VHH binders against 8-oxo-dGDP phosphatase NUDT18 (nudt18). Designs and how they scored, part 6

Target 1, 325 residues: 8-oxo-dGDP phosphatase NUDT18 (nudt18), of Danio rerio (Zebrafish) (Brachydanio rerio) (q568q0)
Amino acid sequence: MDSQSSILEENLEKILRGEGLEFDSVAEQVDPVTLRKNVCYIVGAVIFNSKEEVLMVQEAKRECYGRWYLPAGRMEECESILEALQREVREEAGIDCQPITLLLVQEQGPRWVRFIFLAEETGGSLKTTAEADDESLQAHWWDRKSPLPLRAHDILSLIDAGLKYRRNPWFPVTQPVDFPCHVVCQRLFLTFISSRADADDRLWLLMSNNNTSHHPRLPIVVSFRTYISKAVSKLIEDCMPSSYISVHIRGILGVQHNGRIPGKTDGICFNTLVLLENTEEGAEIGSPPSLETDCYRWQEVTNQGLKAKIIERIKDGSVLPFQSL

## First folded at step 4 (VHH; framework vhh_7aqx_2)

Design v51 (from c3q with F112Y)
Fold by ESMFold2-Fast, scan of step 4:
Structure v51 (fold): chain B 325 residues (1-325), chain A 125 residues (1-125)
Amino acid sequence: as target 1 above (325 residues)
Amino acid sequence: QVQLQESGGGLVQAGGSLRLSCTTSGFTFSYYAFSWFRQAPGEEREFVGAISGSGGYTDYADSVKGRFTISRDNAKNTFYLQMNSLKTEDTAVYYCAKDIFGYSYGLTDSYYDYWGQGTQVTVSS
């Protein structure tokens, strides 16, 4: 009946499964991003053994010499995010690992992003002091109770997140997928929900009005010299300058990155779940806010199963957490 | 505008039970996860339990598993902590908290944007 709605539903299901979509053109002019020149990506690993001891490495760097931290480091040119993770763990701890899932993505603008993984040991040997080098002095399994001089205490929340996920996963396994991208951008599930006591919730998504394409498209926002969260807020303000609506980035449904194309750009596309919430006390909105632009439109999600999945992901926070620092 | 208010605290003997409530206003209750934390005098706040927006996911500190149960009533904008088999070491001020991310990190208090004022629970031997 409606082929456009069928294609949209297929694409939404694909993103909800953590798969990628082809990168569409963006309206904003942005310089390509390149690792080690204008962007910095950090990877870090939370790895537990069978005793729930966490893998730690002793720092060799002058500024934090002798202090302990999770295996972590900067991503290099011509590698995927997963390859960077496996390399850092092997270089610093001597261990081979396999990522289980992303646990958290943190940003400090589009030029600094940190990917924290829950991973498991698959081989190798713990790095000893006899093997000390510029990457680390040694590695060991920390019982999380014995006194240990930490480089920084920010990792304690990461360790806790890993334990929580390991014991009771609250969002689906989320892994980076290899898709070429030249900018840091977000593909948005920008949602509006109408909830009435006497009826099922109704759900709308913001869609791009692309008059040259036969396929319905989710909006893409590009971070231009600002925080990733800032780009979403600017789009919402430009489309619907209502003082009674707040915008909440719930988290990330998927991460698209290639990184393996030598000497080119190293962009990332985040598939991002965003909730618009009415902030006026006692107010109920039966329809999404009117838009003041012809660049976008509201599309109601009428497929009951798909609607239920998206609303449940929102209510349970069943998405990869995303934090601006 | 946003408010969280605890009730149900008090004095109870070891082996007894208490039910704490947290009543909320100023946001769409069913979209958020909530947690209970506690703090003994001179100590840092400690995670107790968490519940997701749908109620489909719950988590507890190892020290309270099997004794405490977290639940919610979305129609009343209220969530609860049922505390059974209370021990003297459960003595603390109990705080309810709203999760920023919906149900991301229950064990870290920095991931909560709003907190109640606290309710005292005293367990005597």
Scores: ipSAE 0.368, ipTM 0.714, lowest interface PAE 3.8, mean pLDDT 83

Design v52 (from c3q with Y114S)
Fold by ESMFold2-Fast, scan of step 4:
Structure v52 (fold): chain B 325 residues (1-325), chain A 125 residues (1-125)
Amino acid sequence: as target 1 above (325 residues)
Amino acid sequence: QVQLQESGGGLVQAGGSLRLSCTTSGFTFSYYAFSWFRQAPGEEREFVGAISGSGGYTDYADSVKGRFTISRDNAKNTFYLQMNSLKTEDTAVYYCAKDIFGYSYGLTDSYFDSWGQGTQVTVSS
């Protein structure tokens, strides 16, 4: 079926470009997440000036008073992730900014997710001590070397990641896209690569066997009282419990969210790139692991251009990093 | 082209010392944070220590704090794990990892874009 292949290829291309797809129906009935009740989203910014000094803000909160950190804060109701970023930077540092790309997504179960951006200054003025308020005392450009009392040292690696991306990007620009979602979930780009001597690599994707759909669908996994990363492992255990495989979450291809839509749409859908590798001793891998379920099937990617793009993203690690805390 | 290679492992008596090295190539060394992990037979991989990209900050797992020291030499594209007062519980395969995140709080679930092959450390009683 040319039509089926064409629809799949178009959807894969959209995901590879960081675009969204309409949220798929979830088989399991899960209550919607609600911002400030059972989910919390944090945004943070890495911003450099022309001297590669990084924007820092001095904390006004009692427990970390006078210590320095990246501009960061909680997402509010009725705003997008990008709107939250721009608001936090303006409130804490006094400057206007435009996000360049996501640098990192961190999680602590579905209750806490942090989005770190590389962004650039587009206007405003650095917040001075005369403008000190409950949000911050002041903002400053840090040379990254002089002693500075930090609120926490976790930001040092974030600054390093931003500097590296600024100089030599290693994954495509990845920005949140406006697609409403009521749960925290992942759409899985779950891949298996078959490699043989003297042959081109073959690529397989796990597809959902949903007979109510008019087109092929990628698997959706919902995080329910567990880490987002554990939801991927659970699906693999359910589908391939007897297989000797290792699971590598390569990263995030896209982030779908729209908190501005009225109702319970505070969820997020991550388009997640996952690589399965056969760990069986000396196995010549000609085909993907056997599935212990009729809910999913393996679909070979035979389009040479699309196959090459996907394999390159996997092998080069050319994907937005994702981390569980 | 990105490569990480461990060296310096081996057999040592309890109370002894070893220095592990991780030599790297194929990327701009100073842009990345680096971590050491270890894995004992039949156990999960655990975090040991990390050093920031600037070299100004280091973090360690509670089990090794005060005994192990991580350092880096940007001129040699190499980073090190100095292991002192070794215990039989330190027996494991030690892996070096290139991490753009460089965790300061002993995180065990970090996403790395490159790993070394591992070097065996055996501490006898």
Scores: ipSAE 0.000, ipTM 0.138, lowest interface PAE 14.6, mean pLDDT 81

Design v56 (from c3q with D59E)
Fold by ESMFold2-Fast, scan of step 4:
Structure v56 (fold): chain B 325 residues (1-325), chain A 125 residues (1-125)
Amino acid sequence: as target 1 above (325 residues)
Amino acid sequence: QVQLQESGGGLVQAGGSLRLSCTTSGFTFSYYAFSWFRQAPGEEREFVGAISGSGGYTEYADSVKGRFTISRDNAKNTFYLQMNSLKTEDTAVYYCAKDIFGYSYGLTDSYFDYWGQGTQVTVSS
């Protein structure tokens, strides 16, 4: 038994359960991210009552005054993602809530990331117009049918995703975990599958070859100067530039964030599930694309239980959705 | 090149049955989830049903649940919509779509990456 292979398998199982791993160093010279300076994190809540009415907030901001939206707002210094969610819902809608799961992570450029949660009401009192302040004018349970002037229609798909998950969840409960980092980055579960009618599926993971470490590590890519999705594509272009390949970000297995120390732990690490598909039919059946670098290697997953778990997550899209806007 | 092609549409009487097929090419079929959508004249496109890559997870719109069944055949790179107990209100152009199961499921059509050309289903009374 190879002890390093045992440690790798344990770490892969932790990531699949949505648990965190200590932040691995990256070679890139990147300025640390700092809330309110060079990165913006938005949290939003989809909350239903027993009638499947959704919690809405009436905007107090000049540019969208009087229009309705989901409870949402910017993460502040010294907050975890969950603390920011609970604060925003309390400030804007007057209610206390508990997150059920992340529903969606969205990005718009290198400076803006939004975390949408499905959450449930645990207490408090619905905010009335008598309590109007700078955070919101009031809150209301919307039947999703009556006319309501929305700030933007993008939330309609978020509400639908929340309803679908609530009735028939298609991925495991996924919550942010407390692990500090100083950059916005992804730890890649970059996969290649070989399927044949006469044999079981085979699975490979891309592993990092670090000159200063002999322990198996998943690749880490930093996205400060570019989209999170583009950082994945760039890594693949760098290591497989001559390959005819399609890159599919299946979704996010876990979110690591701390936020407790301003300017020192405002980074986020996404554990990202990526499917790499060879587009050249009939070329090299059963083998992953050849690498044009010594920085990475392919490693076959031979543990049958672990292999089956990863392949099913890929085939069913059983991961937290991720969208680049 | 990714392609999706519907077949099996036509005219059928209320209470009848019809089976739609969507044949695909240009990707590894068994890795992806697929959905059926429909669009009646003058209406927005609506979700009908979805099947996961393993086939272990299926979902249906409330209006078709119990009447329609989605299935897949990975050996033929084809998935199906079996429509039973058809109603006049099922009259629409039916589209097949390739999606990432989960996020794209039941959402606006702008979240799906590839669509077929559509096949007309007309249910007469």
Scores: ipSAE 0.170, ipTM 0.609, lowest interface PAE 5.2, mean pLDDT 82

Design v57 (from c3q with F34M)
Fold by ESMFold2-Fast, scan of step 4:
Structure v57 (fold): chain B 325 residues (1-325), chain A 125 residues (1-125)
Amino acid sequence: as target 1 above (325 residues)
Amino acid sequence: QVQLQESGGGLVQAGGSLRLSCTTSGFTFSYYAMSWFRQAPGEEREFVGAISGSGGYTDYADSVKGRFTISRDNAKNTFYLQMNSLKTEDTAVYYCAKDIFGYSYGLTDSYFDYWGQGTQVTVSS
């Protein structure tokens, strides 16, 4: 195998393991995102004790005063996603924690992203009413059955997701990795699979053609005034506008962020797994959709081990869930 | 164009067995997780079980673990719920559902993009 093919396969394996890659330059000049100016990141924690009771905090904010919620809050300048998580849990609940995995990434509008973690208690002391402050009034372990006045019921599905992952994990541990990024963007594993009764599945990835001096690269799309999910759909519409296709975001393989340099590294890169299905009647058996631009090409994955890994992740939905609200 | 159709419901005595089928069309069946839900009279709809696209992962509600088994036949675009040791409390309309994400563990109804019409299961004592 030549060096270019070897480098591509190594990079694909890294992304599948949840590792990061160097931030690629985006084609268009885009202003950096900045916390508190044009982007908002929320972190939240699902933490269970040995009895499967979930950590809850009592709200101190006027609008939801006295109601209970998961430890959650906004990321601040100069911190990583994991540092924000540990800070929020310490401030609101009094305990130290370590993340086990991301459970869910949610988006709402062009600038709001929430990261929900499954985490475990590693120390500290549960916050009491004597320690009440602007962050929270107190913290308790909730049995999930006793009456408890909740700030909002959206957390019930998050608690359930955490419990189910603990009992039967369906995707690999996925943690943010430390790679600087100045925009909110996605690196796409944009896949097409051909399945025939009498042959092994064939797999293609969409690759960028705009690199002249480096190895083949996965496409990068930047979110600009739209939902993150809509940026993927726009790329597909631009590349194959005449194709009868359905586009399915399977989830996230990895999250790259630094945050430690304010205004310079407040961006995030999601490594996103996407499945395309051709819905065209009479379409050629096993052919990926025709491209109507020279910016991208289809590349078949011929490495049998790598192909099998990608196809099984798709079929089993074995990726961090991503939800647009 | 996407269709989900349940069959196999009916009347059965407590302690008996029943097998539900859900036949699907209009999508690539093996790429999606499929789930069973049920709704008893006067109750909210609840999750029963889920199976991933390859069949490699399954999940069950605590109330049915050890009694119900979910399986799939990707060649027939069909998946099944084998119900054993039936109780009167299992009386409900049973629905099959297609998972948006491939495997969502029945977290919310909004994670499912298509549903069947439902099939009635009545367990008499």
Scores: ipSAE 0.469, ipTM 0.764, lowest interface PAE 2.6, mean pLDDT 84

Design v58 (from c3q with A61E)
Fold by ESMFold2-Fast, scan of step 4:
Structure v58 (fold): chain B 325 residues (1-325), chain A 125 residues (1-125)
Amino acid sequence: as target 1 above (325 residues)
Amino acid sequence: QVQLQESGGGLVQAGGSLRLSCTTSGFTFSYYAFSWFRQAPGEEREFVGAISGSGGYTDYEDSVKGRFTISRDNAKNTFYLQMNSLKTEDTAVYYCAKDIFGYSYGLTDSYFDYWGQGTQVTVSS
């Protein structure tokens, strides 16, 4: 009882700090994901100079030749997400960089994931037209006001988000970590908050019931042939289908990736913060929804400090944003 | 040039319905999440509802759940707020807002980069 609660609390603290956890067992047996075969990861960089001009690269590809975009490209086999970021910025812009934080994770189906970073210049030389190659024609610092023919306008929101974070961070620095993972999956912080007059908020977490587990486990959902965002909703429908609830994905607490080791798979695990809200009119918000399964249980977080940290992350929206396209 | 423009406001009797529209231009509509906010006289601006870029996720303020529905039409670059069972306390100026990116994670101005000018909704007894 006490020892299991202590292990859970230690694991929750690790996730809140952006650290990785050992890969938990998955309910589905699926083929491992591998770059170029069944998954594609994209990295992109938002980099500002001291004048708050943003680094842009001029496209060399036939389809968008001469148009401008953020430094971005596909992750290659046997590199980490951070190594892919630094390589793409170097190849396209001539600049050395270091990540400040992830700004956004985007998905499009189970095959495509994009990691957008806020990063800073640490060296190198801005790529000139004399250095034009198949990667890019040149790089420039854009004042964000002058006319510039963009490849696509989707990056304007990314630039604005980076500028906002740079001036006033609204979530903690979040960086991907290398950790064994064979599939694209989520470890869920599925939360319910009970609020009553004249009492402190109570916090509940959905936990997995598994007789083979040597440690308390958060639910893991595998994204096979479905969107990552839809897998969360499906789990909730499966375990509490008679409940009138709203599902809110608050964001990502951490990212684990196994693509650095030669000859290994390129799985990713997102530690995802989810809030459930009761939508029943006149119902007292005192208990989490009843479960219609024996595969999961609600567990109250009674450690006051840990409870407060989790509730603050939820209420402030203080987590890395996640977007489904 | 980015623009958001509300329409569909007006005077309605308690128990009635209104549908607000927010028509947008100057960006790729399907990439972004959108929200509705309202501000009653003398009150702070409050969150009403939000819809994700995919349309798969929606959020609502507790006082409007079950009565209001947010939706989007990517072909028309427009999103909507269907307001049913209106109450006098729903009287406010309603604003549409564009999220900086994706699903709306904030309930404050700091998470939004563009706003409409507002449309008045008046619910009479």
Scores: ipSAE 0.000, ipTM 0.193, lowest interface PAE 13.8, mean pLDDT 80

Design v6 (from c3q with A33D)
Fold by ESMFold2-Fast, scan of step 4:
Structure v6 (fold): chain B 325 residues (1-325), chain A 125 residues (1-125)
Amino acid sequence: as target 1 above (325 residues)
Amino acid sequence: QVQLQESGGGLVQAGGSLRLSCTTSGFTFSYYDFSWFRQAPGEEREFVGAISGSGGYTDYADSVKGRFTISRDNAKNTFYLQMNSLKTEDTAVYYCAKDIFGYSYGLTDSYFDYWGQGTQVTVSS
């Protein structure tokens, strides 16, 4: 193995562990993202006590006054995603918490991203009606069975996801990591798998043909005035137009963010696992789709252990879920 | 061409057993999660059970937990619903579905990209 192959393999292992990576460049023509100006991040917490009751807060806002919801709110300037989560839970529920893992990332368009966490109580005192303020009226542990007037029913699937993860985790702990980024972007694990009878699966990754780089790079796609999911689809359409493939965002392997530096950008980089699937009936295709560009190339993953690990993450959906709303 | 085809439905006495099969074609079977749904007359379609690509993770609706078992055979591109201790309230059309996302257990119909035509299960008293 040469040094370039060793660097690639180590970087792939780091991303699979949910760690962050530095990247050489991002498209300079894209405006930096900044909270309250051109991007909005929402954080929410699913927290259970020892009885599997879930932490709920009673809304103080006029539009949903008196209705119950998970602790949630908008991220503010100069805080990390985890700091925003801990602040919202403390302000709305009176509880100190530590995140266990991200459970789900959702987008509502080019400027809206929601991060849902599974977290655990570490201290504080449950907010009572005597402490009611503009953030919330009170907090309560909900048995999930008693009637409770909810602000919205979207949280029921989030609570269910938290319970399932708590009982039997199906993806590794995934936490935001502190790495500077000035745009909303994705580093793609864009995979193609060839399966043949009586043979081990073969795996390819799409790699950047960057002649200015000192080592192999995964593709980075920037999305600002469009959906995050659309940016992936556009790259696929631009480099390999074909009616016999489908593109699946399997999920997120990691999240990089640094909002702690005053006056700096609030960009996010997602390490995104993408699967290309052949949709042609009964096709035994041994090679990835031909590329219509010289900007990218297919690289076969020949390290058997790494290959098996990536394929297993794909088969079990062992990645942080991602949804476009 | 992607297809899902159910089989194994029919008439059965309360307390009996049935095994439903869903045979698939047109994609790499082992990489997808699959689910069973059912719809009783006059009711909304409801989730029954799900299985992950490796078969390592399964999930069930509370109403069928302990009575139904979901399994898969990747060599046959087929997954199954073993239904034991059937009750009259299990009477429904049963549908198999291919999940569009890696995590789709208990999610709404909108998260599934392909469905079978359905197979009728009638449990008589």
Scores: ipSAE 0.000, ipTM 0.337, lowest interface PAE 12.0, mean pLDDT 80

Design v9 (from c3q with Y57W)
Fold by ESMFold2-Fast, scan of step 4:
Structure v9 (fold): chain B 325 residues (1-325), chain A 125 residues (1-125)
Amino acid sequence: as target 1 above (325 residues)
Amino acid sequence: QVQLQESGGGLVQAGGSLRLSCTTSGFTFSYYAFSWFRQAPGEEREFVGAISGSGGWTDYADSVKGRFTISRDNAKNTFYLQMNSLKTEDTAVYYCAKDIFGYSYGLTDSYFDYWGQGTQVTVSS
């Protein structure tokens, strides 16, 4: 009969499956994010053919003219992240594609986010030099060995990530979920694992006490003034400033975004998995860090299946990687 | 105080075997992934192998697949690289590394927060 406990467990299961949850109110008052006004989203595609050659496009932009890069570009108003991806690949490379999974989310402050996808070719034809335009000069399948003048070398690690996932997936398929959000924010799966000899690990989640949201009372951190990663650290500093802990952002469990409502919902909510480790001498026993606020509480996860799933995601890093540039 | 320390390196004949160990302290060993890297004289540092926190997932560079095996012992806070059928081109300083991510997607140094100081492996002939 504990409806709150039952709702929490179902919502945690939804997040672990990469599903969205209703995003309600935020405590901090910030302007809504809007593409082309105060936020920039980049989408990029890693696409392999059957030979594991990677799709490349030749840049038409003046500053990198003639250099090669992955199909990538800025998201526009009134499109979802997946729609932006498919449009950019079509415009730059001439092919139709379907996303397999997100591979990586990168940030450069709260106003710039890049979504890198592993995707597959579903149709179209490679763009030729006869079709050169402002989007690109041409597209080519690169063997990853032959010399090719790259716009930037950052894509080499992206290609490697895609190849690695393609051969042996280390996290579940993670796709953006079409869900309204007004700000760039994180729903924190902030975990503490309590280990004891001769006993199963115990798992604790940080829960919000003063949330006006209708859904699970996981902390929501808005990032508009600083890096998304720094917003997590600030929350931890604010609620447990006297604790000797290390903070590990493991990655992203899910991405919520709508984008189809002009000027209203270009925000993004990341469901972020965070591990806290106690660095105090002799503190490996039993208790999460003391909180110096009444805004949050620790809640133990006692459902054995749910606990095992969360701990497994932590131990194996089975989450979408997230990188601050 | 976080430390990673390699051991087990040395001189071995081509076709021989070596077992490298990386002993760790200062963090909860069972919750992190670990990797082995190597650097040959005059070459860039390259990835060799990785093991997940649970030990259920492993990955290897194509050059060592089928010859090298990575494993871990959570009770000893130690992970290993069993090197079989050694070749002269396996001569390098071998480094153990703790993964910031549970899995290093880029195989780049910046995805690891702690490194050992390295152990020399020399394969003769």
Scores: ipSAE 0.292, ipTM 0.658, lowest interface PAE 4.5, mean pLDDT 83

